Miniprotein binders against p40896. Designs and how they scored, part 7

Target 1, 331 residues: p40896
Amino acid sequence: MLMPKSVALLRIRYTLEAALARGFTTVRDCGGAEGFLKAEIRQGSLNGPRLITCGHAISQTGGHGDLRSGALPASAFDSCSCHFGQVGVVADGVPECYKAAREEFRRGADFIKIMGGGGVASPTDKISNKQFCDDEIKALVDVANSYHTYVTAHAYTAEAIQNCIKLGVKGIEHGNLLDERTAELMAELGCYLTPTLVTYKVMGSDQFSAFLGPENSRKNTEVLYKGIDAMKIAQKKKVKICFGSDLLGPLYGYQTQEFRIRGKVQTTQEILLSATVTPAEMNGLGDKLGQIKPGFIADLLMMKSNPLDDITILDEPESNILFVMKEGRIY

## First folded at step 25 (miniprotein)

Design dd3
Fold by ESMFold2, fold request of step 26:
Structure dd3 (fold): chain B 331 residues (1-331), chain A 80 residues (1-80)
Amino acid sequence: as target 1 above (331 residues)
Amino acid sequence: GDEVEITIYIFPGVSPELAERLKEALKRLKKEFGAELEVRIEVENGIIRLEVRIDSPEAERLMEEILKELFELIYELMEE
């Protein structure tokens, strides 16, 4: 349900404040958070994590980021894409891809997010679809390179992932259906994987399963069970793994459950690195974030228990986090 | 009866260089505050572990202030 922009903004404020209180001092947003929100946090008029943003996710017509009804004409979506609050924008062909990526950077994006394959929640695509032509992906990568940053791609299947990373895409979001060959290729190319298992667990629960349409329910079930296996494969093949949750709107409060899910397949140290050092490296912040070291930014958590002994304490932040410091300020 | 003790952990991992600076800074802090405050530091697999004991009629109230001051001390050391 569409809501007034003022109500949506108030919900975003709550979400950001809560994420900071849960110990997330930096959040990378892969669609929906605009550069103006980042500016408000920097100015101190809004309490929240440091934001690393892409603005809108870029999609082909009919792709995952194209949230229009299949009955609406393409021109109707074009007029709607100018409205505040949209997660994605549509670009077809090389010139539109250049323009869309440059527009996101003009609006303050730190990186480019693309839809390299189908998804669960899109009304018009199938999870197995590869999306964009090779020249379109190359165009998006070329723009990101000219801004000295990267493209990350939504992709589930081995075919979609391999296509994207061979064309210079640096990161893969989700990746639930990758295979061993794909993981080998990701490691060889120095690519990053951001699994997001909690979103599928939550959306598949009794509480929320009716939220999905019938086809999307089937897609969600498939990706939920495969995601654990994919993460084991990626870890074994030494793929660089980042922490992510991909929770939508009011579900954002479940983000810490990702720590608990990962505890079943990764060591505590691997999980902590995936939430600190590895994503800092991916975003060009490896010499500023992720450690308590002279010259680093003071993003600190004071905790009652050691997460190295029990990672599940990070899924209980209200009980275990005493204070959060971001950029030297206690919140 | 009016003694309060807490063990806390500071995340993320600490460099050996900053850990040594913190140990020295805590020695000066202990000297400044006298017998009412005891702080013991250990680095466990790269994570700072602090045991803080306050022996005072106001120990519960002072604990929060002391923990925040320890956080600020770490911040000051990170600033060079």
Scores: ipSAE 0.703, ipTM 0.907, lowest interface PAE 0.9, mean pLDDT 81
Fold by ESMFold2, fold request of step 26:
Order: structure tokens, then C-alpha cells, then sequence
Structure dd3 (fold): chain B 331 residues (1-331), chain A 80 residues (1-80)
């Protein structure tokens, strides 16, 4: 944290309200959102999207979610999180993995997020590194299964992805270096892929590239251009694709640019399903969210034009969204 | 006169069952209001499209309220 907790909480409030206004009626947070935020939104004391949370992402010592640094300030950002703040906890060995996962569920997590491979923003890891031993991943999966939910993993390379999903991990965040064989395996196992292309575009821009440092800048560049190809491969192999942005705190306003980026490789129907039906199914809400249907929760957008004709209108929400309804309430 | 007309789209995709219920509900609403309020519905590739026309001295003031009422109608049909 770079500021007092009271100021950080005010920024979180603004971020959540703005996301709802941009049309995101449900957001899955893969690190940093605490369980009290869900309660405050449910009570109506905080306006924002429905939150599906993991609490903290779980990392090995020196892994992607381990922000302790010999060369970086403690305030360094985790590029894998869509939320500014403390994003990870460290667990080494099976007993610590059990306890870390159970602690997140005790704090209100809906699923477990792990770092199954190296990231871009953590100078202590490399993008090609596999992270966690097999028994540690299995332990985390066993805990999630006991809570009737799932583990999703940060992973970029085909090898890291395959290791995770073979051990029962249900979702892969990013997956930019996915190959055809791995996509076949994901589809066979019923796994979900959540690409997050906008974060690499934004972090590679002139305004933000300095945050990465030289080695992380090279990692970011590699994953940016590979991510488009990975999404095409996943689609060809019928992998279930969800919508994600993985943006840090104040960058969260860029989240709608993901619609525009995906418009270069997916049909408008595919993009809309990835932001509605598919993530609802992943999170056990397929009978409640993602469609206008009897018995479903009334999460609706009223828009000036049809995004099936032009998906880029979702990247211009202030001009195109008239009203947002969440749980039957107009915001 | 004082006519205001807008075309809007409702997201996400709509089931055929709810779309039919909405068409029926709007037909009943049209019978009640006559020429001052007209609502035409189409479903384009699973997306609700509504054309709303208000012909009234108060049309501009009322459009926002009418759009919210249409949103509430959809919510009521989802609850059924």
C-alpha cells in the first residue's frame, strides 16, 4: 500500500462504482478483493458489481504472487490482478497450501487462485518457470473440491497449463503461449480460459512501460502478441473462453478496451457469450446469470445500439449505455 | 407536435420464452395507452430491440421514466 487504508478504500469504492456504470454487473476478482466488499455491496452501502472473489492469490516463495523484492519497492503492482492492493499470499508445502486455501474460504472466497507459472511484473520469476510442485497443486484442488468450487491458475506456457489442468485445475488465467495440444486437453477436461489482452496493451504503452523494468518489459511484449494467436487456437479447439482484463487499480477504466481488442479475432456473439453465459457457467451460476430468461437474476443493460453490429460500442459505455440494472435495481 | 422517439437494445441475450411474454405484455400496454405511447419490439439475433415513441407535450420529460418502466417490466417477467 502507498497510502493510508482510508484513502485506499475510497479508491476501491470509486473503482467498483465505475465498473458497474461501465456495464459490468458481475466481476470475478483474482486477487486483492476482501470478503467485506461483497457484504457491503449486498447490503447496498457500497454500489458496485456482484463480486466473485478468491481473496488473495496463492504463490510459492519467489513466485509471481510473492511481491517481496530485493530490487523492487514493496508497492510494486501485480499485473495479474484486476484490483489494486495486496494480491497474494505465500504458501510452501502441502500443509501451508491446505491452510492458505482454507483461510481464503474462511474469509469469504468463492474460488482459489494460484500462480501456476511465472508472470511479467515479478522480477524474481521467469515467464517459463513452472510454479508449485504437483502435490501442492493437488492439495489446493482438494481443498477447493471440499468447498464445492474450483481452482484457477495464472499460467502462460503450454507446459504450466498442462501441469495445472491435469491435476484438476478448472481455469487458466491468461494462457498466452497456449498451443493446439494443450487447447485440446483443456477442451477434453472442460477447462476455462480467461485471456486478458488489454492489460499487456496498457502496460506496454508509453505511459506505463517504465513500471515493468527491462526484463519484465521483454516478457510483456512476448505475451502481448502471442495472446491473440492463443485465443484463436482455443476457439478452434472449442475451449470455453471467458472475458477478463487483469487490470491494476487505477488502470481498471481500461477494462472495456478488451472488447475492442477481442473484436479483431472473435465474432461479436462469441465476445458477448464470453462476458455473460460462459463465466456464469464457470462459477456455478449458469441457471441464474448471463441471460434474460425466467428465473434468472435481472442484470441488464439498456443500450443505444446493438453490440452484435459493432462490439466497439462496449468500449464506449458512457456514450452507449443508458441504464444498468443489477438484481432488479437501476443504477 | 411534441414527439420523442428512441431505439434501444436490452442486454444480455433473451430466451425465446421471455421474448414472447414481453411481446404479449407490450401488446396489452399498447391497448391501454393509445397513440401517446408506442412501443415496438423486435428480437434481433437474440437481442431485444425496442422502438419507443412518446407523442405528448411532456414527451422529453417522460422518456427516461418510460424507459425505466420498460426495464422494470422485463424484470417482472424474469421473476415469473
Amino acid sequence: as target 1 above (331 residues)
Amino acid sequence: GDEVEITIYIFPGVSPELAERLKEALKRLKKEFGAELEVRIEVENGIIRLEVRIDSPEAERLMEEILKELFELIYELMEE
Scores: ipSAE 0.712, ipTM 0.906, lowest interface PAE 0.9, mean pLDDT 81
Fold by ESMFold2, look of step 25:
Structure dd3 (fold): chain B 331 residues (1-331), chain A 80 residues (1-80)
Amino acid sequence: as target 1 above (331 residues)
Amino acid sequence: GDEVEITIYIFPGVSPELAERLKEALKRLKKEFGAELEVRIEVENGIIRLEVRIDSPEAERLMEEILKELFELIYELMEE
């Protein structure tokens, strides 16, 4: 589990302020950011990026969002709201899935995040694990559709990805083990992929490898080496690609390293579009964000150098970003 | 002389319509400051490039203020 909720909330404030200073004027959070943060940022009591949130990620028992130790009994749920590490909620069966998704929307979610496959950091699942039954995924999609938004899913493997998108899931987070057939299906269905390669690089480093347990370290190693190839496949098959980092807790400051990693696979123009136009489109904001255009929201960066010439300047924001404007306000 | 020059880039990509409006607005800004301020605009692959030159005894102090005004000018054009 991560740190207590009260400590985590103080650290989230600094994390959000730092992300804005690094040039991220909008951030989509796939678990843990509560609706009150959006209100505080809108009111100006916090300086931070515009937040697009799902509240809690929805997981099956023993799935990627279920952080209970395998040694704990099935009745052991963390009822203490002071623990930030409770970024997921557990729902089993169609009625619980309906309720869980509706509860997140009641609490201010903009979209639904589900765990469609096993994860690296979770204690009781396998990366190869497809998660949820088809009727459960369909129920979650039906709720999101009734709120005029979407479901995005954590998934690594071709099987988990295909199952989710065939059932109406709009987005895939990570996707490190996708194959060409899966990428073709994603492109055909108009689905979005958000690769997050930096988290595996950082978690595999000497400094942070002990942060994971032995099995999670093995899972992390498996996905690290395959992620670059998967991204090349997705680009070749013209999958819609968004920018993401999926950095957890104290690792959030490494998010700009994703620009460097992507520079080995994508052109600078492709990377910039993946961080602006494409995610705005995914979130129904394609007529408001991502471009300097009449009627669009003024989210701007003033920089010393052109990232089209060298994308790595975005991994050096202190040296290269002079000013950040969000909604017309200079920060 | 007391001349300061900086090249800056504004992101994300700009529409052709807004780029033309910005060129027109910069002509008005130059008239307000006269010969002490020169601003050149280029748009390459959709990215705004501005070259800002201030020839004034206070050039170093004024540069930050001018850059912020240029940022706000773009914001005003986006609102139109």
Scores: ipSAE 0.688, ipTM 0.902, lowest interface PAE 1.1, mean pLDDT 82
Fold by OpenDDE base, fold request of step 26:
Structure dd3 (fold): chain B 331 residues (1-331), chain A 80 residues (1-80)
Amino acid sequence: as target 1 above (331 residues)
Amino acid sequence: GDEVEITIYIFPGVSPELAERLKEALKRLKKEFGAELEVRIEVENGIIRLEVRIDSPEAERLMEEILKELFELIYELMEE
């Protein structure tokens, strides 16, 4: 739904403030967050988590980041100036991939996000699609390496995951259809998996069943149940796992349910590592975030109960979090 | 009553070094507030557990302030 920029900004403000209140002191955005938000948070004009951003997710034509209707020619969208809040940009071929990645870095991106496979929310792709050619992914990886950072990819299938990580992609978002062999390879290569189980659960719920159209709902159902199995496999093979939610629009409030869902397949310690040390390491901040140590940034939670004893405590932050500290400031 | 006790936990995991520094700092804090404040610290699997006891007619009011001070203390230790 098209909304005025002013309304979008108000929603972003609310989302960021609410995330911080729920105990998230650092958030990685994998598509859509503009660089100016980081400046506003640093300056204190906006209260929120520290942001790590990629700018726009980079996609092929007709890929998961291309939300244009397949029923219309490309020219039908030329007049659309709605750049604010767009998740993705389209790049086809090595030169366009170079340009797209460089543009995101010019605009202050910390890493690159690519659509390496089909998605649930996109209208014109299949989950089973591998997206981008090898040379395109390699081009994106090469640019990211030039900036001493990483590429992460949206990918569900074993094929899409393997294709990405063999080409130097260091992160996989979702990974719901990975197999044991893929998980082994991810572990060997030191690739980070970021499952986002809560988004599928919420979108598939009775309350939000109308959020997705029929086709997207079908896709959602396919990946929902597989995601739990994928998590088990990844954990068994000792894949580096990060915490993620990937909630859209009004659904951000459900982000803490990821803890509850993961509690069925991971130990509390594993889950907590996925929300602290592991993502810090992935983002080159392993010496600054995720621990209470001398010289680390003071991002802390004061809680009424020990999350190690019951991970579901973190799904009830309003009841269990007393204070949130970010960079030494109590909120 | 005039006594309030709360058990709190601090996340994320603490290093052994900082935990020891915190234990020492808390001893000093107890001296500053006298007999009216007792803070016990334990570290379980890297998680700080604090038992805070205040014996004062103003214990309820003071608790929030003390908890914030404890948080600030940890911050200060992290900056060293």
Scores: ipSAE 0.804, ipTM 0.943, lowest interface PAE 0.4, mean pLDDT 91

Design dd3
Fold by OpenDDE base, fold request of step 26:
Structure dd3 (fold): chain B 331 residues (1-331), chain A 80 residues (1-80)
Amino acid sequence: as target 1 above (331 residues)
Amino acid sequence: GDEVEITIYIFPGVSPELAERLKEALKRLKKEFGAELEVRIEVENGIIRLEVRIDSPEAERLMEEILKELFELIYELMEE
């Protein structure tokens, strides 16, 4: 669902507060969240999750993040667990990739997001498209490495995933069409997979399917059915898996359904690790977040039921969460 | 009523060290509140389970405050 940036900004307080109330104390934004949001949260002007942001998703011309391509507004092309802003940038060639990545870091990005392949929400590309040349990806990776952080890529196909991770990309968003060989390579290289199964489920529902054009609907159907298989393969090969949702605007309320969907493939322990320790490690916060330990940040949930007994409890936060603590403050 | 009891769980997983510190801290808390507050702690698979019982005519009103205090206690232990 497409929302103008102005409307998104008007709803940002509600979106942030609602995410926190659902128990998300840290959220990684993989495109669109502006650096000022982090400042406002730190200053207490906004109540919400800690934000880890990439700024704009970087794409080639005609790539998944190219807002100039297609009939859909620019806002439709962002990929993250929670979209607080909607902006991609286009960069072609090594110099532009250097500039684009450096600009995101100048603006306060914590990592770089790239479009390494085609997507569902972009009408001008194909899921089968490999995006960026090798030298462009290397340029983006080199810049991120110089800032001691990572690049994550939007990629569905085995080819696109392998291309990215062989060039030093450390994260794969989605990965719905990965194969066993790709999963083995991801595990070997220590790459992180962030599945986003709920977004496809919601977009394919009777309520929201009408918002997808025929081609995007076809793409959505393809990745929806493959997503479960990809998760099974990734789990079997011991790929590091993070929790994600990739819901846009008013769809944020469905983010907890990812727990229920994953419950069909992952154990409860695996799911909980994907929502705590693993993403903390990915973001260089493994010694600060995801555990109740001395010296860790106090991001805690007080719950009526044990999530280890039934993971679906986390899909009903309104009934099961009593309090949320973030950085020692109770909300 | 004169007695209110609630069972709560704390997420994410707790380290064995912090769990032991919490158990000791809760013993001190019981002494401070006397017979009016009882807190039982169990840790299973790293998840803290607390059974909180308040014996007071104002037990229902006090429960939220007590739960927040317990949460703050965990926070304090994490900062040590």
Scores: ipSAE 0.813, ipTM 0.945, lowest interface PAE 0.4, mean pLDDT 90
Fold by OpenDDE base, look of step 25:
Formats: C-alpha cells, sequence, structure tokens
Structure dd3 (fold): chain B 331 residues (1-331), chain A 80 residues (1-80)
C-alpha cells in the first residue's frame, strides 16, 4: 500500500533534516524527488540540504526503473519517503524518451537520470542487460544538452557504461563492474563515477537480511566486492569520483557509512574531494560550492576533529559535528 | 574566572587567500565579547583549525556564541 502523501511528506521532512544534520549541505537525488522540494528548501519551509534533482529516473519497459515488474518489494515503496510514488518512468523509443526527459525538465529537473543497465534489485533484469537502444540514449542526451545539463546513468557493466558514455552520458552511477579500459574511457571523456557502496553493505547486513531474497543477497555481495575493485580501478585511471549512498527508505540513515567504506580504498583527501569539489564541478557549481573561498556559498561544517586525520569521524556526525552552516545559516 | 578551551576544525578546504583574511579578521574579534578571548588559527592541508580560549565566569555559555560568531565571520569573508 502506497504511503499516504501526508505521511510521505512528514518522512521527507525528517529525512532532509537528518541529512543536513549529518553534514550534507547539498544532495543530488537520482530518482524520485519532486522539484517542488527544492523551492520549499530555498524558501525555508523545509530545512534540508540543497537538492539537485532529476525527477523520475527514465527507464525502458522492463528496465531497472520499471517498478511494475515487481522488482521492488511493495515494502520498498512504502519505505522510500523521498518518493511520492515511482522512482522511475517508462519510456520506449525516441519520441517517448524526448517526452519523458522534457517532462522531467518541465517539472524542474536539474539533470536527467537513466537506467542504462540492469540492476541488483530487479529480479527480471540481469545485471548484464544493456538497457535502452543507442538512439534512445542519444535522444535523452540531446534533450539534456538542450537544457545545458547532463545525463547520468545507472550502469554496472563495462559494456553498459561504455555504451552510455560514448553517447554523451556524463555520469555513471555505481559502475561496480567497470574495467580498466572503461575507466580510461571515462577519464578521457570526463565522465563522473558515483560509487554507492554503502547501499550494498547495509542491504547485505544481518539487520536487513530479510530485505533481499537469497539470490538478491548473493548478487548484492558480489557487487559490493566488485564495487571496491571498481573504485580502485577508477582511481588508478584518474576518473572523477563523486560521493554517493543510494540508500532506500529506512536505510537512509546509514548514508555516512560510505565514508567508512571508502576509507578502505580511497585516501581521506580523495574521499573529501568526492564529497565537495568534484560533485560541485559535475553539477556546474564548481565556482560556488565545495570550498571556503571568496564568492563561494557558505556551506560549512564545524567539527571537533580533523576529518583528514580520520575519515570515520564523518560516520559519527552526532559526536563530531558541532554546527552545520548552509548558505550562511547555522543549523 | 572559569577558563574554557576548545579546538575545532572547519570543513571544507579553505583557500589561502581567505585563510589570510581570516587570520587578520580574528585579530579584531577579541573586542566584541567582553571576555578574554584568545583564538589561534592554523591551516593544514586546507583545513582550518581554531583553538578558542575564553576566560570568563560565563565561558561555557559564551563558547557557543563565539563559535557561531566565528562561523559568521567566515561567512562574511566569503561574501566579500
Amino acid sequence: as target 1 above (331 residues)
Amino acid sequence: GDEVEITIYIFPGVSPELAERLKEALKRLKKEFGAELEVRIEVENGIIRLEVRIDSPEAERLMEEILKELFELIYELMEE
């Protein structure tokens, strides 16, 4: 049963406030957050991070964003407070892709998210599935370009990633199965990788063992380990890496654990850049966010400890963050 | 009087230019709180480290206000 809109809004408020309290002053939503939330945050009716949104993720029929396939447990819909309904919309063919992307922009999207490959959570799509035809992806990219913004794609496999980025996709979400050649190409094309390792870790935990069926649990474990390797490869090839979590519903509170996980693969400096400068640049805000400089937006954390000494302090924000400033306001 | 000392860090990384401006601005902040306020600033690898010492019977109460003022100061410098 879909959560009543009223209840969803209350949970959204909580989620936004909690994210801000954890030190996230800007959050990019890659599917489901409605554009009106940005206005409410800007106006101060909601307290939360600045939102960069894509609206609905655009998927093919039977794709990772096609929720009709029963791919996501009904419970997942009830738990995802940030989504008033569907994470994704279905678009097949060039005309529908044009329409879908234009509709998201009409609703205030800042960028386009597409499902460029299969997902872990979708029982019907293999991770190895390439999603969308080339002309469909190109159509989506063309629309995004007309709005002077980018497309990012959910993609795991080297094939899916390469296909997307060759067609002008500028972001890859996850990328857990990328290889060296793919990483080289990503770096060459200036594509941004956003790993989301924490989602796999949390879903695979004992606490949430019931969240995934046995087969999905196996897949989840596989992609977690491969994701670590993918990050190493991406770093080696100097791919631009952004911070991400991709936690659904009740799992959202674990978003800071991504810092801890990444600490095993990235240097503290690399992690911090991935959470500040790099995503700012990706979103055309490199001259406004991610640094304490004259003319930049005052998004700041006051902390009890130096995050450069131990990145795990960012996984314990309640103990280590004294104050959060966003746009010059202290929270 | 009671003395309270705290060390805090500011994130994200600060530009060298703003760091220098902040150092100069902090020299002027001492006069506003009616308490003996000492603030030491260091920047390592772009991270601002502030040591704040307050010598006042109200040091604990004042600390929160001072920390907020320090944030405001940084904000002001960013707006210039």
Scores: ipSAE 0.812, ipTM 0.942, lowest interface PAE 0.4, mean pLDDT 90

